# Ledger of designs, part 171: VH-VL binders against q9umr5

Target 1, 268 residues: q9umr5
Amino acid sequence: SYKPVIVVHGLFDSSYSFRHLLEYINETHPGTVVTVLDLFDGRESLRPLWEQVQGFREAVVPIMAKAPQGVHLICYSQGGLVCRALLSVMDDHNVDSFISLSSPQMGQYGDTDYLKWLFPTSMRSNLYRICYSPWGQEFSICNYWHDPHHDDLYLNASSFLALINGERDHPNATVWRKNFLRVGHLVLIGGPDDGVITPWQSSFFGFYDANETVLEMEEQLVYLRDSFGLKTLLARGAIVRCPMAGISHTAWHSNRTLYETCIEPWLS
Short names: E, the ipSAE of ESMFold2; O, the ipSAE of OpenDDE; V2, 0.75 times the mean of E and O plus 0.25 times the DockQ between their complexes.

## First folded at step 5 (VH-VL)

Design qd58 (framework fv_nofazinlimab; at its last look DockQ between E and O 0.67; V2 from the best seeds 0.00; counts 0 for: pae E 2.2 > 2)
Fold by ESMFold2-Fast, scan of step 5:
Structure qd58 (fold): chain C 268 residues (1-268), chain A 123 residues (1-123), chain B 112 residues (1-112)
Amino acid sequence: as target 1 above (268 residues)
Amino acid sequence: QVQLVQSGAEVKKPGSSVKVSCKASGGTFSNYAISWVRQAPGQGLEYLGYIIPEYGTANYNEKFKGRVTITADKSTSTAYMELSSLRSEDTAVYYCARGSKWFDSTPYYMDVWGQGTMVTVSS
Amino acid sequence: DVVMTQSPLSLPVTLGQPASISCRSSQSLVRSDGNTYLYWFQQRPGQSPRRLIYKVSNRDSGVPDRFSGSGSGTDFTLKISRVEAEDVGVYYCMQGTYWPPTFGQGTKLEIK
């Protein structure tokens, strides 16, 4: 009776990270078919996001085909951007709830351990030199690097995020918008204690201006222009915001309070 | 400018529960985090948890999780903190405090404080 | 939980003289956004705490210039350039970088 749930993991992650999430779903919605996709695990999560989108698309097509009443997506961290693109490129998706767990929907601009591991000598202020090169765009992290001090370079060099957010024009933009708008609910989850996603408000389509002041979704050009449908979804009552402090980046999928408050209500 | 007004002092028996209110006046209520902090004699300040009324999202210090519940009523601009299974160690002044707007920063900003509510747990 | 340690715990000061309170955290308080969420609160006898300083060194409106905050990483200081009678009370540092926020044990400032 419950719609199937498809789970897409994040950077340096795998399906094993979601064991607690699966326990919670089984407790509250027994009989739900949950598929955690075992694609682009570990280091393979560094592959370009468009490559990951193609792979995940192939995996979700048969699941969606078998569920004519619809499916739910739970997409964690970087996986939320994969799911954003899936909803846009799939002409026939039947997603009801798209649940985005602490995903950098407007991009990332912050010093984290993940960046230091990949680029040990780089500071956030200098990472644009690497990320906005053709070589840098072959790494998933750079596909959503959004330096607010070099927005011109971001708009010209971003091969992924600037396109799916409609910040740079693309021939398929109209079709991508139409496809995305078929989603039933866009459930945005995030919070100030994440520690990795920076600014954390990126999970709610907020982001830095040139002075590093965070502006909310309703002040973003992509919202005001309705580039991929955020304004339309908000007007429909289809955007759900569920901010929660006290959740670290690796705990969004394993915190019972978070699950009961932000995820459970959307798994019809 | 916002002012936070808390309910009056309570004397409770061990094992009972207490529910303290915090009413906001002036300014916006729903979009700000409301935190709860207590101060027991001789211990200093201890954080209990918070709520963002607009979204109904609350979280609690693990030390109190299962015993504390924070709720809010947007129509009356009032937040509530309920603590159950009371022990003598719960004797303290309980404060509500306003954090930042949910989007701006953090519940821990605590720029405006209520006057405090003394809760005494004794037999 | 992050442990916040204040020194001294008791601070008798002659009126008009400077006072200094130290606060040390068990780990760095720099967040991924580059900000350090360290706060200083004053609690006068019988009153609610009031915030004096946010993000290490920023004074709240209405806080006199004689109060200043400084520090980085794990070591922080609150200074009062010239102590006045109204400054009597307990001072607390607090970290907001990690959940849950935690407070120092407090420093009681008294006039000699």
Scores: ipSAE 0.794, ipTM 0.897, lowest interface PAE 1.1, mean pLDDT 92
Fold by OpenDDE, look of step 6:
Structure qd58 (fold): chain C 268 residues (1-268), chain A 123 residues (1-123), chain B 112 residues (1-112)
Amino acid sequence: as target 1 above (268 residues)
Amino acid sequence: QVQLVQSGAEVKKPGSSVKVSCKASGGTFSNYAISWVRQAPGQGLEYLGYIIPEYGTANYNEKFKGRVTITADKSTSTAYMELSSLRSEDTAVYYCARGSKWFDSTPYYMDVWGQGTMVTVSS
Amino acid sequence: DVVMTQSPLSLPVTLGQPASISCRSSQSLVRSDGNTYLYWFQQRPGQSPRRLIYKVSNRDSGVPDRFSGSGSGTDFTLKISRVEAEDVGVYYCMQGTYWPPTFGQGTKLEIK
């Protein structure tokens, strides 16, 4: 039998968004138990990410307990950060494949429709004033806002991304790294035509430097310091990169070609 | 200097398939995308799809989905484009073109082109 | 799909005179990252296309400085300051901002 699949949605999503993915999985892996977690749907996805992590943890623990052979995680967009944090705080998870589906793993720094909706009077260049305040950090979007021009503010005020990245020292960094390294494979999916994740390379742990030049994962301090295990994972062949152009942000879970190429191989 | 060399001209019957090759030399292959573009006689350019050989990821213009398959062999630095269920309208010169490294820009960068392969579909 | 419209489609030019080709997109080609993926290609008779310009205004290596690209949003222009005999061919604009990439109809440059 196939290992159970747990799906974590993104910002403003619900289980309905993954109806095509469910269809694809059922067709190619019949009998697979797929659970799309309907937690923090819609506007509730704006709640602090640590709150979301706790909620999702409560939901996945029973599923994992019933699947001693392991489970697969498919985590879309913001959900990919939730899942990474989840795997960091769980010392007993049994995740075989962690599929990060177009997630801003290294953060977000771009003007998007979501940003304009939430902060209609703010531009990317000024959002640090809001996001790095205590008030701003009560919103999920700000929890992974990564302003390359205000690194000090990011490092000191980010209550989520800076911590799970190990960019700011904290007492759980070593344990979180150990926990995260329990994952069998980290599958990173993303592409240049996403239109939301900015830069799109964030899905592959690439990100802007102070000059807004995009650097690769191997050039990032978190990798070089192996602060949460990226270097270790890469060394043991546990990181899979699956870049694809021609996919918009809202289509990553609904594109058959993408599924067959980047998702399906890791569900067996 | 990077060069793309394509296979020779093909003459095919309707309903058959054609597979065109594109071999890269003079540089790295695997990290760059390879795009395929065709041009019917006296007409403009039409984009077919691309592949990133390093990861085997390919995507296709929806117009050709189901008929076009793009593959790559990293060991020989060769990309392939196969078009099935050929029609007279598929008569064209088919070009491969190199995109950027997958991380840097886009598969549609197309800074280096092959010499083209004429595919003629006739009964 | 994004529609690319070139004008003119035929461009007879006297040697040594300037030439200008317009390309218009059906929607803005500015991506969320701030880049505009507009390209210009030259195809001489009997040859493969050759990229001249990338991202609106950047010349490829080996491209003479008499070629220049400009524009923003939906309106773009390729200019040749002094047309030479070797410039005869068809010129295409292409957008790479949206999937799938799409080309203009082409502009045939001929010498009068």
Scores: ipSAE 0.903, ipTM 0.942, lowest interface PAE 0.5, mean pLDDT 95
Fold by ESMFold2, look of step 6:
Structure qd58 (fold): chain C 268 residues (1-268), chain A 123 residues (1-123), chain B 112 residues (1-112)
Amino acid sequence: as target 1 above (268 residues)
Amino acid sequence: QVQLVQSGAEVKKPGSSVKVSCKASGGTFSNYAISWVRQAPGQGLEYLGYIIPEYGTANYNEKFKGRVTITADKSTSTAYMELSSLRSEDTAVYYCARGSKWFDSTPYYMDVWGQGTMVTVSS
Amino acid sequence: DVVMTQSPLSLPVTLGQPASISCRSSQSLVRSDGNTYLYWFQQRPGQSPRRLIYKVSNRDSGVPDRFSGSGSGTDFTLKISRVEAEDVGVYYCMQGTYWPPTFGQGTKLEIK
């Protein structure tokens, strides 16, 4: 039988958004127990990411306990950062496939409609003044804001992303790396037509250098230093990259071709 | 310098299928986005779809979805575009074009174009 | 799909004189990264298209400096400062901001 699947949603999102993904799983892998976690939906998705991680942790513990053979995570957009933090803080997780569905894993640096709605007088070039303040870090969006032109401010002020990436020293770094490395597969999904994740290569642990040239995962300092285990995972053959063009941000979980190509093979 | 060499002209009946090949030589292939574009006689350009051969991930313009299949063979550095249920309106020159590396910041770059393959659909 | 509208569709020009081609999109082509993915292609008679300009104003390698691109938002222009005989052909704008990429109708440049 198939391992249970846990779905974690993204910013301004809810469990209903995943109805098509649930249909695909049911049609291709009948009998799979799928739980779409209905926490921090809508505006609650703006709460600090560590608060969300704690809440999602409490929700996944009983599901994992009832599935000793392991579970899979499908984590969309902001939800992929929540899930990566879960894998780091949980000493006892039993996740086989962590499927990161268009998630800003190396951060976000882009002007989007939701950013304009939330911070209407700001642009990506000046948002660091808000996000790298104590007040700004109380918003989830700012927890993974990554301004390549103010890297010192990012490293000092980020309460979430710089920590889970091992970019800033903290006492839990060794334990978090050990926990993250217990995952069976890291499946990275994204593409150039997403329109929200900026750069879209953040979904593959790529990101801008100071000149806004995108460096791929293998060129990132966190990979080269193996700060949280990416180099180790790649060497094991545990990282799967599945880029697909032509999918907008809201369509990743409602595209059958994407599901069949990038998700289904990892739902053992 | 990289070149894209396409298969030769084809004449097809309505309702049949055509498969056009696009072989890369003198350069790299598998980690690039490979696009397909067509041009009906005396008309402009239409984008059909795209593949990244390294990952086998393809997607299609909705206008052609259900009739177009784009595949690649990494071992021969060849991409393929198959169009089914052919109509007379599908008479066109079909081009492949190599885009940027899948990871580069400039999508749909289409740096290098094949010579084109004329597909004629007539009874 | 984003509609790309070129003008003029036919452009007769005297050798050595400037030429200007307009391209308008049905919506803004600025992405969340601040870049505008607007391209210009040249198709000489009987040949495949050739890229001239990427991201509005960046000349591709090997493209003569008499070609320049400009514009923002929804309105874009390709200029040829001094038309030469080799410039005869059809010029297309293309947007790559929204899936699927879409082309303008083309502008046929001819020598008078």
Scores: ipSAE 0.609, ipTM 0.841, lowest interface PAE 2.2, mean pLDDT 91
ESMFold2 (binder alone), look of step 6: mean pLDDT 90; pTM 0.929

Design qd59 (framework fv_nofazinlimab)
Fold by ESMFold2-Fast, scan of step 5:
Structure qd59 (fold): chain C 268 residues (1-268), chain A 123 residues (1-123), chain B 112 residues (1-112)
Amino acid sequence: as target 1 above (268 residues)
Amino acid sequence: QVQLVQSGAEVKKPGSSVKVSCKASGGTFSNYAISWVRQAPGQGLEYLGYIIPEYGTANYNEKFKGRVTITADKSTSTAYMELSSLRSEDTAVYYCARGSKWFDSTPYYMDVWGQGTMVTVSS
Amino acid sequence: DVVMTQSPLSLPVTLGQPASISCRSSQSLVHTDGNTYLYWFQQRPGQSPRRLIYKVSNRDSGVPDRFSGSGSGTDFTLKISRVEAEDVGVYYCMQGTYWPPTFGQGTKLEIK
């Protein structure tokens, strides 16, 4: 039989967004137990990411305990960062495939309607003033704001992303790396027409340098230092890249071509 | 120097299928996206779809979805575009075009083009 | 789909004089990354399209500096500062900001 699937949603999202994904899984892998976690929905998705990690951790523990053969994670957008942290803080996770759907794994640096709604007078060039304050770090979106022109501020102020990426030291870094490396497959999905995740290559651990030139994962210090295991996973053959153009941010979980190409093969 | 060389002209009957090839030389073929664009006689350009050979990912313009299939053979550095259920309206020159590497830009970057393949659909 | 509209559709130019082609999009082509994915292509008679300009104003390698692109948002222009005989052909603008990419209807440049 098929391993259970746990789904973690994104910013301003809820379990309802995954109705098509559930339909696709039922068609191709009938009998799969799929749990879409209904926590931190809508505006509650703005809560600090470490708070979200604690809540999702409590929800996934009994699901993993009931599935000795392992589970799969499908984590969408901001949810992919929650899942990154879950895999690091859980000493006993049994995740086989971690499927990251267009998640800003190296951070976000782009103008979006979400930013204008939350911070009406801010643009991407000025948002560092808000996000890298203690107040700003109480909002999830600021936890992964990564301004390539103010890298020193990002490294000092980021309470979440810089820590889980090993870009700043943390007492638990060695344990977090060991835990993360237990994952069977890291499936990275994203594309240039997303329209929200910026740069879109952040979904593949690529990111801007100070000149806004996007450098790939293999050129990042976190990869070169193997801070949380990316280099080890790549060498092990455990990283899968599945880029697809023609898919907007809200369509990753409802596009049949995407599902059949990038998700279906990893749901054993 | 990157070159894209396409297969020769085809004449097909309505209802049949055509498969056009596009062979790349120079650079690393599998890392580049290959797009397909067509041009009916005396008309403008219309986008069909693309493939990223390295990952086997392809997507298609909704107008052609279900009729067009784009594939690639990395061992021969060749991309293929197959169009089924041909109609007279499908008479056009079909072009393959290469963008920059998949990571650097979108598949639609299209900086290098093949010479084109004339496909004529007539009874 | 994004609609791309070019003007003029026919552009007769005296050799050595400047030429200008306009392209308008049905919606802003500014991407969330701050880039504007607007391209210009040249198609000489009997040949494949050749890209001249990418991201509004950047010239491709081998494209003479007499070609320049400008514009923002929804309005874009391709200029040839001094038209030469080899410039005869059809010019197309294209947007790559939104799926699927779409082309203008083309502008035919001829020496009068």
Scores: ipSAE 0.678, ipTM 0.856, lowest interface PAE 1.6, mean pLDDT 91

Design qd6 (framework fv_nofazinlimab; at its last look DockQ between E and O 0.82; V2 from the best seeds 0.00; counts 0 for: pae E 2.3 > 2)
Fold by ESMFold2-Fast, scan of step 5:
Structure qd6 (fold): chain C 268 residues (1-268), chain A 123 residues (1-123), chain B 112 residues (1-112)
Amino acid sequence: as target 1 above (268 residues)
Amino acid sequence: QVQLVQSGAEVKKPGSSVKVSCKASGGTFSNYAISWVRQAPGQGLEYLGYIYPEYGTANYNEKFKGRVTITADKSTSTAYMELSSLRSEDTAVYYCARGSKWFDSTPYYMDVWGQGTMVTVSS
Amino acid sequence: DVVMTQSPLSLPVTLGQPASISCRSSQSLVHSDGNTYLYWFQQRPGQSPRRLIYKVSNRDSGVPDRFSGSGSGTDFTLKISRVEAEDVGVYYCMQGTYWPPTFGQGTKLEIK
């Protein structure tokens, strides 16, 4: 039988967004037990990411315990960062495929309608003033705000992403790396027409340098230092890159071509 | 320095399929996207789809989804566009064009074009 | 799909005189990354399209500097400062900001 699938949604989202994904899985892998987690829905998705990680951890523990052959994670947008942290903090996870659907793995630096709704008068160039404060770090979006023009502030103030990426020291770094490396496959999905994740290459661990030139994963310090295991996973053949143009941010979980190409092959 | 050389003209009956090839020379094939665009006689340009040969990922304009399939063979540096269930309205010159490297930009960054392949659908 | 509208569709020009082609998009072509993916292509009779301009105003290598692109948002212009005989052909604008990429109807440039 097929391994159970756990789905984690994104910012201002809920389980309802995954109806098409569930239909696709049922068609290609009938009998798969799919659990879409109804935690931190809507406005609650703004809660600090470490708080979300704790809540999702409580929900996934019993699912993993009942599936000795392993589970798959499908994690959308902001949810991909939650899943990144879950893989690091859980000493006993049995995740086979971690499928990251257009998640800002190296952070976000871009103007979007969602950001304008939250901070109507802010531009991407000024958001660092809010996000890199203690108050700002109480909001999930600020936990992965990565201003390439204020990298020193990002490294000092980010309470989540800089720590989980190993961009600065943490007492648990060695354990987090060991835990993350237990994943079977890291499936990275994203594309240039997303329209929300900026730069879109963040979904593949690429990111802006100080001149806003996007550098690929293999040029990042976190990769070169193997801070949480990316270099080791790539050498093991465990990283899958599945870029697809023509997919907007809200369509990654509802596009059949995307599903068949990038997701279906990893749902053993 | 990259050139794209396409296969020769095809004449097909309605309901059949056609497969057009596009061979890259003078550069690295796997690193770049290959897009396909068509032009009916005396008409404008219409986008069909693209492939990233390195990853085997392709996507198609919704208008042609289900009828068009784009594939690539990295060993021969050749991309293919197959169009099925042909109609007389599919009579056109079909072009392949090189997009950007997947990481740099979009497959729609069509800077180098093939010479075109005339596909005629007639009963 | 984004609609691209060109004007004029037929452009007779005297050799050595300037020519101007307009392109309007049904929505803003500014990408989330801040770039505007507006392209201009030239198609000479019996030939494949050749890209002249990318990202609104950047000339491709080998394109004469008499060609220039300008514009922002939804309104774009291709200018030829002095038309030469070899410029005869059809000119297309294209947007690449939104899937699928779409082309204008084409402007046929003819010598008077």
Scores: ipSAE 0.781, ipTM 0.889, lowest interface PAE 1.1, mean pLDDT 92
Fold by OpenDDE, look of step 6:
Structure qd6 (fold): chain C 268 residues (1-268), chain A 123 residues (1-123), chain B 112 residues (1-112)
Amino acid sequence: as target 1 above (268 residues)
Amino acid sequence: QVQLVQSGAEVKKPGSSVKVSCKASGGTFSNYAISWVRQAPGQGLEYLGYIYPEYGTANYNEKFKGRVTITADKSTSTAYMELSSLRSEDTAVYYCARGSKWFDSTPYYMDVWGQGTMVTVSS
Amino acid sequence: DVVMTQSPLSLPVTLGQPASISCRSSQSLVHSDGNTYLYWFQQRPGQSPRRLIYKVSNRDSGVPDRFSGSGSGTDFTLKISRVEAEDVGVYYCMQGTYWPPTFGQGTKLEIK
């Protein structure tokens, strides 16, 4: 039998968004128990990410307990950050494959439709004034806002991304790293035509430097310091990169070619 | 200097398949995308798809409805394009072209081209 | 798919005179990353296409400076300041902003 698959949605999403993915999994891996977690749907996805992590944790614990052989996680967009945090705080998770589906793993710094909706009067260059305030950090989007021009504010005010990245010292950093390293494989999926994740390389832990030059994962401090285990994972062959062009942000979970190439191989 | 050398001309019957190869020399192969483009006699250019050889990830123009398969062998620095269920309208010169590194830009950068492979489909 | 429209389709030119080719896209070619992925290719008779210009106005190495690209949004132009005999061939614009990439019809440049 196939290992259970747990799906975590993104911002403003619901389980309905993954109907095609469910179809693909059922077709290629019949009998697979797939659970799309309908938590924090729609506007509720704007709640603080730590709150979401707690909610999702409560949902996945019983699933994992019933699957001693392990489970697979498919986590889309914002959900990919939720899942990474989840795996960091759980000392007893049994995740075989963690599939990060077009997730801003290294943060977001771009003007998108989501930002315009939430902050219609703010440009990305000014969003730090809101996001790095206590009020701003009550919104999920601000929890992974990563302004390369205001690194000091990011490091001090980010209540989520800076912590799970180990960029800011905290008492749980060592334990979280240990927990995250329990993952069998980290599958990173993304591409240049996403249109939402900015920069798109964030899905691969690439990100802007102070000059807005995009650097690769291996050039990031979090990698060089192995602050949450990326260097260790790469060294043991546990990181899989799966880039694909021609896929828009809302199509990552509903593209058959993408599924067959980047997702299906890790569901066996 | 990077060069792309393609396999020789093919003559095929309708309903059969053709597989064209594209070998890279004179530079790094693995991290650059390879695109495939075709040109019917006296016509313009049409994009077929691409592959990232390092990862085996390929995407295709939906116009071909799954008839195109693009693969790569990193050990030989060779990309392949297979077209199945051939029709007379598939008669064309098929080109491979090098794109950007996966991390830098889109794969359809096409700064270096192969010499082309003529595929003739006739009964 | 994005439609690329070139004009003219036939371009007879006297040696030493300038030439201009227009390319229009059905929608803006400004990518979300801020770049405009508009390319120009030259195809001489019996040869493979050769990229001349990338991202609207950047000339590839080895391309003579008599070639220049310009434009923005949906309107783009390739200019040849002084046409030479070796410039005979078909010129194509291509957009790489949207999937799938699409080409213009081609402009056949001939010497009068």
Scores: ipSAE 0.931, ipTM 0.955, lowest interface PAE 0.5, mean pLDDT 95
Fold by ESMFold2, look of step 6:
Structure qd6 (fold): chain C 268 residues (1-268), chain A 123 residues (1-123), chain B 112 residues (1-112)
Amino acid sequence: as target 1 above (268 residues)
Amino acid sequence: QVQLVQSGAEVKKPGSSVKVSCKASGGTFSNYAISWVRQAPGQGLEYLGYIYPEYGTANYNEKFKGRVTITADKSTSTAYMELSSLRSEDTAVYYCARGSKWFDSTPYYMDVWGQGTMVTVSS
Amino acid sequence: DVVMTQSPLSLPVTLGQPASISCRSSQSLVHSDGNTYLYWFQQRPGQSPRRLIYKVSNRDSGVPDRFSGSGSGTDFTLKISRVEAEDVGVYYCMQGTYWPPTFGQGTKLEIK
């Protein structure tokens, strides 16, 4: 009686990371079919995001076909960007709730242990030299790297984020917007104690201006132009914002209070 | 300019519960986190938890999880803290404090404090 | 939980003289966003706490210039350049970088 749930993991992640989330769903919504997609795990999560989108698309098609009443997506961290791209490129998706669990929806501009591991001689201030090059765009983190101090480079070089945000013109923009707008609800989850997503408000489509002042979703050009449908979704009451402090990046899918408050109500 | 006014002192028996109110006046309420902090007589300060009233999302210090519930009513600009299964060691002054806007910073800003509510738990 | 340790716990001071209160955390308070969420509160006798300093060194509106905060990492200081009679009370540091926020045990400032 409950719609199937599809879970998409994040950077350096795997399906096992979601065992507690699966337990919560089973306890509160018994009988729900939950599929945690076991693709691009670990190091493979560094592959270009368009490659990941294609692979996840192939995996979700049969699941969606078997559930004509619709499915829910729970997409964690980097996985939330994969899922948003899926909603844009699939003209046949039947997603009701898209649950974005601490995802860098407007991009990332912060140093992390993952970043130091991949680019050990770089800091956030100089990473644009690598990420906005053709070879940098072969890495997933660079596909959503968003340096507020090099906006012209970002707009020109981003092969993923600038496109799915409609920040750079492309021939599919109108179709992607139409497809994205077929989602039932967009549930945005994140908080100030995340420690990885920078700014953490990126999970709510907020981001830095050139002075590193965080502007809210409604102040972003992509919202004001309604480039991919955010303004339309908000106006029809389809955007749910569920901020919660006190949760670190690796704990979003293993916190029962967060699940009960922000996730459970949307798993119809 | 926000002022926080709390409900009056309460005397409770062990095993009962108490609900303390915190009403905001002179400014916006729903956009700010509301934190709860307590102070046992002659002791230091202890953080209980917070709420973002606009979204109804709350989180609690693990020490009190299961006994504390924090809620808010946006229409009356009032936050509530309920502590159940009261013990003598819960005797304290309970404060509410305004945090940051949910979007700007952590909720632990606590720039404006209520006057405090004495809760005495005695058998 | 991050442990906040204040020193001294009792601080008798002569009027007009400087006072210094130390606060040390069990781990660095530098947040991933680059800020350090260290706060100082004053509680006068019979009153609720009042915030004096936010993010290490920023004075709140209406806080006299004689109050200053400094420090980094794990070691922080509140200084009063010239203690006045109205400064009597208990001073607390608090960290807000890690959940849950935690307070120091307090420093009682008294006039000799």
Scores: ipSAE 0.599, ipTM 0.838, lowest interface PAE 2.3, mean pLDDT 91
ESMFold2 (binder alone), look of step 6: mean pLDDT 91; pTM 0.937

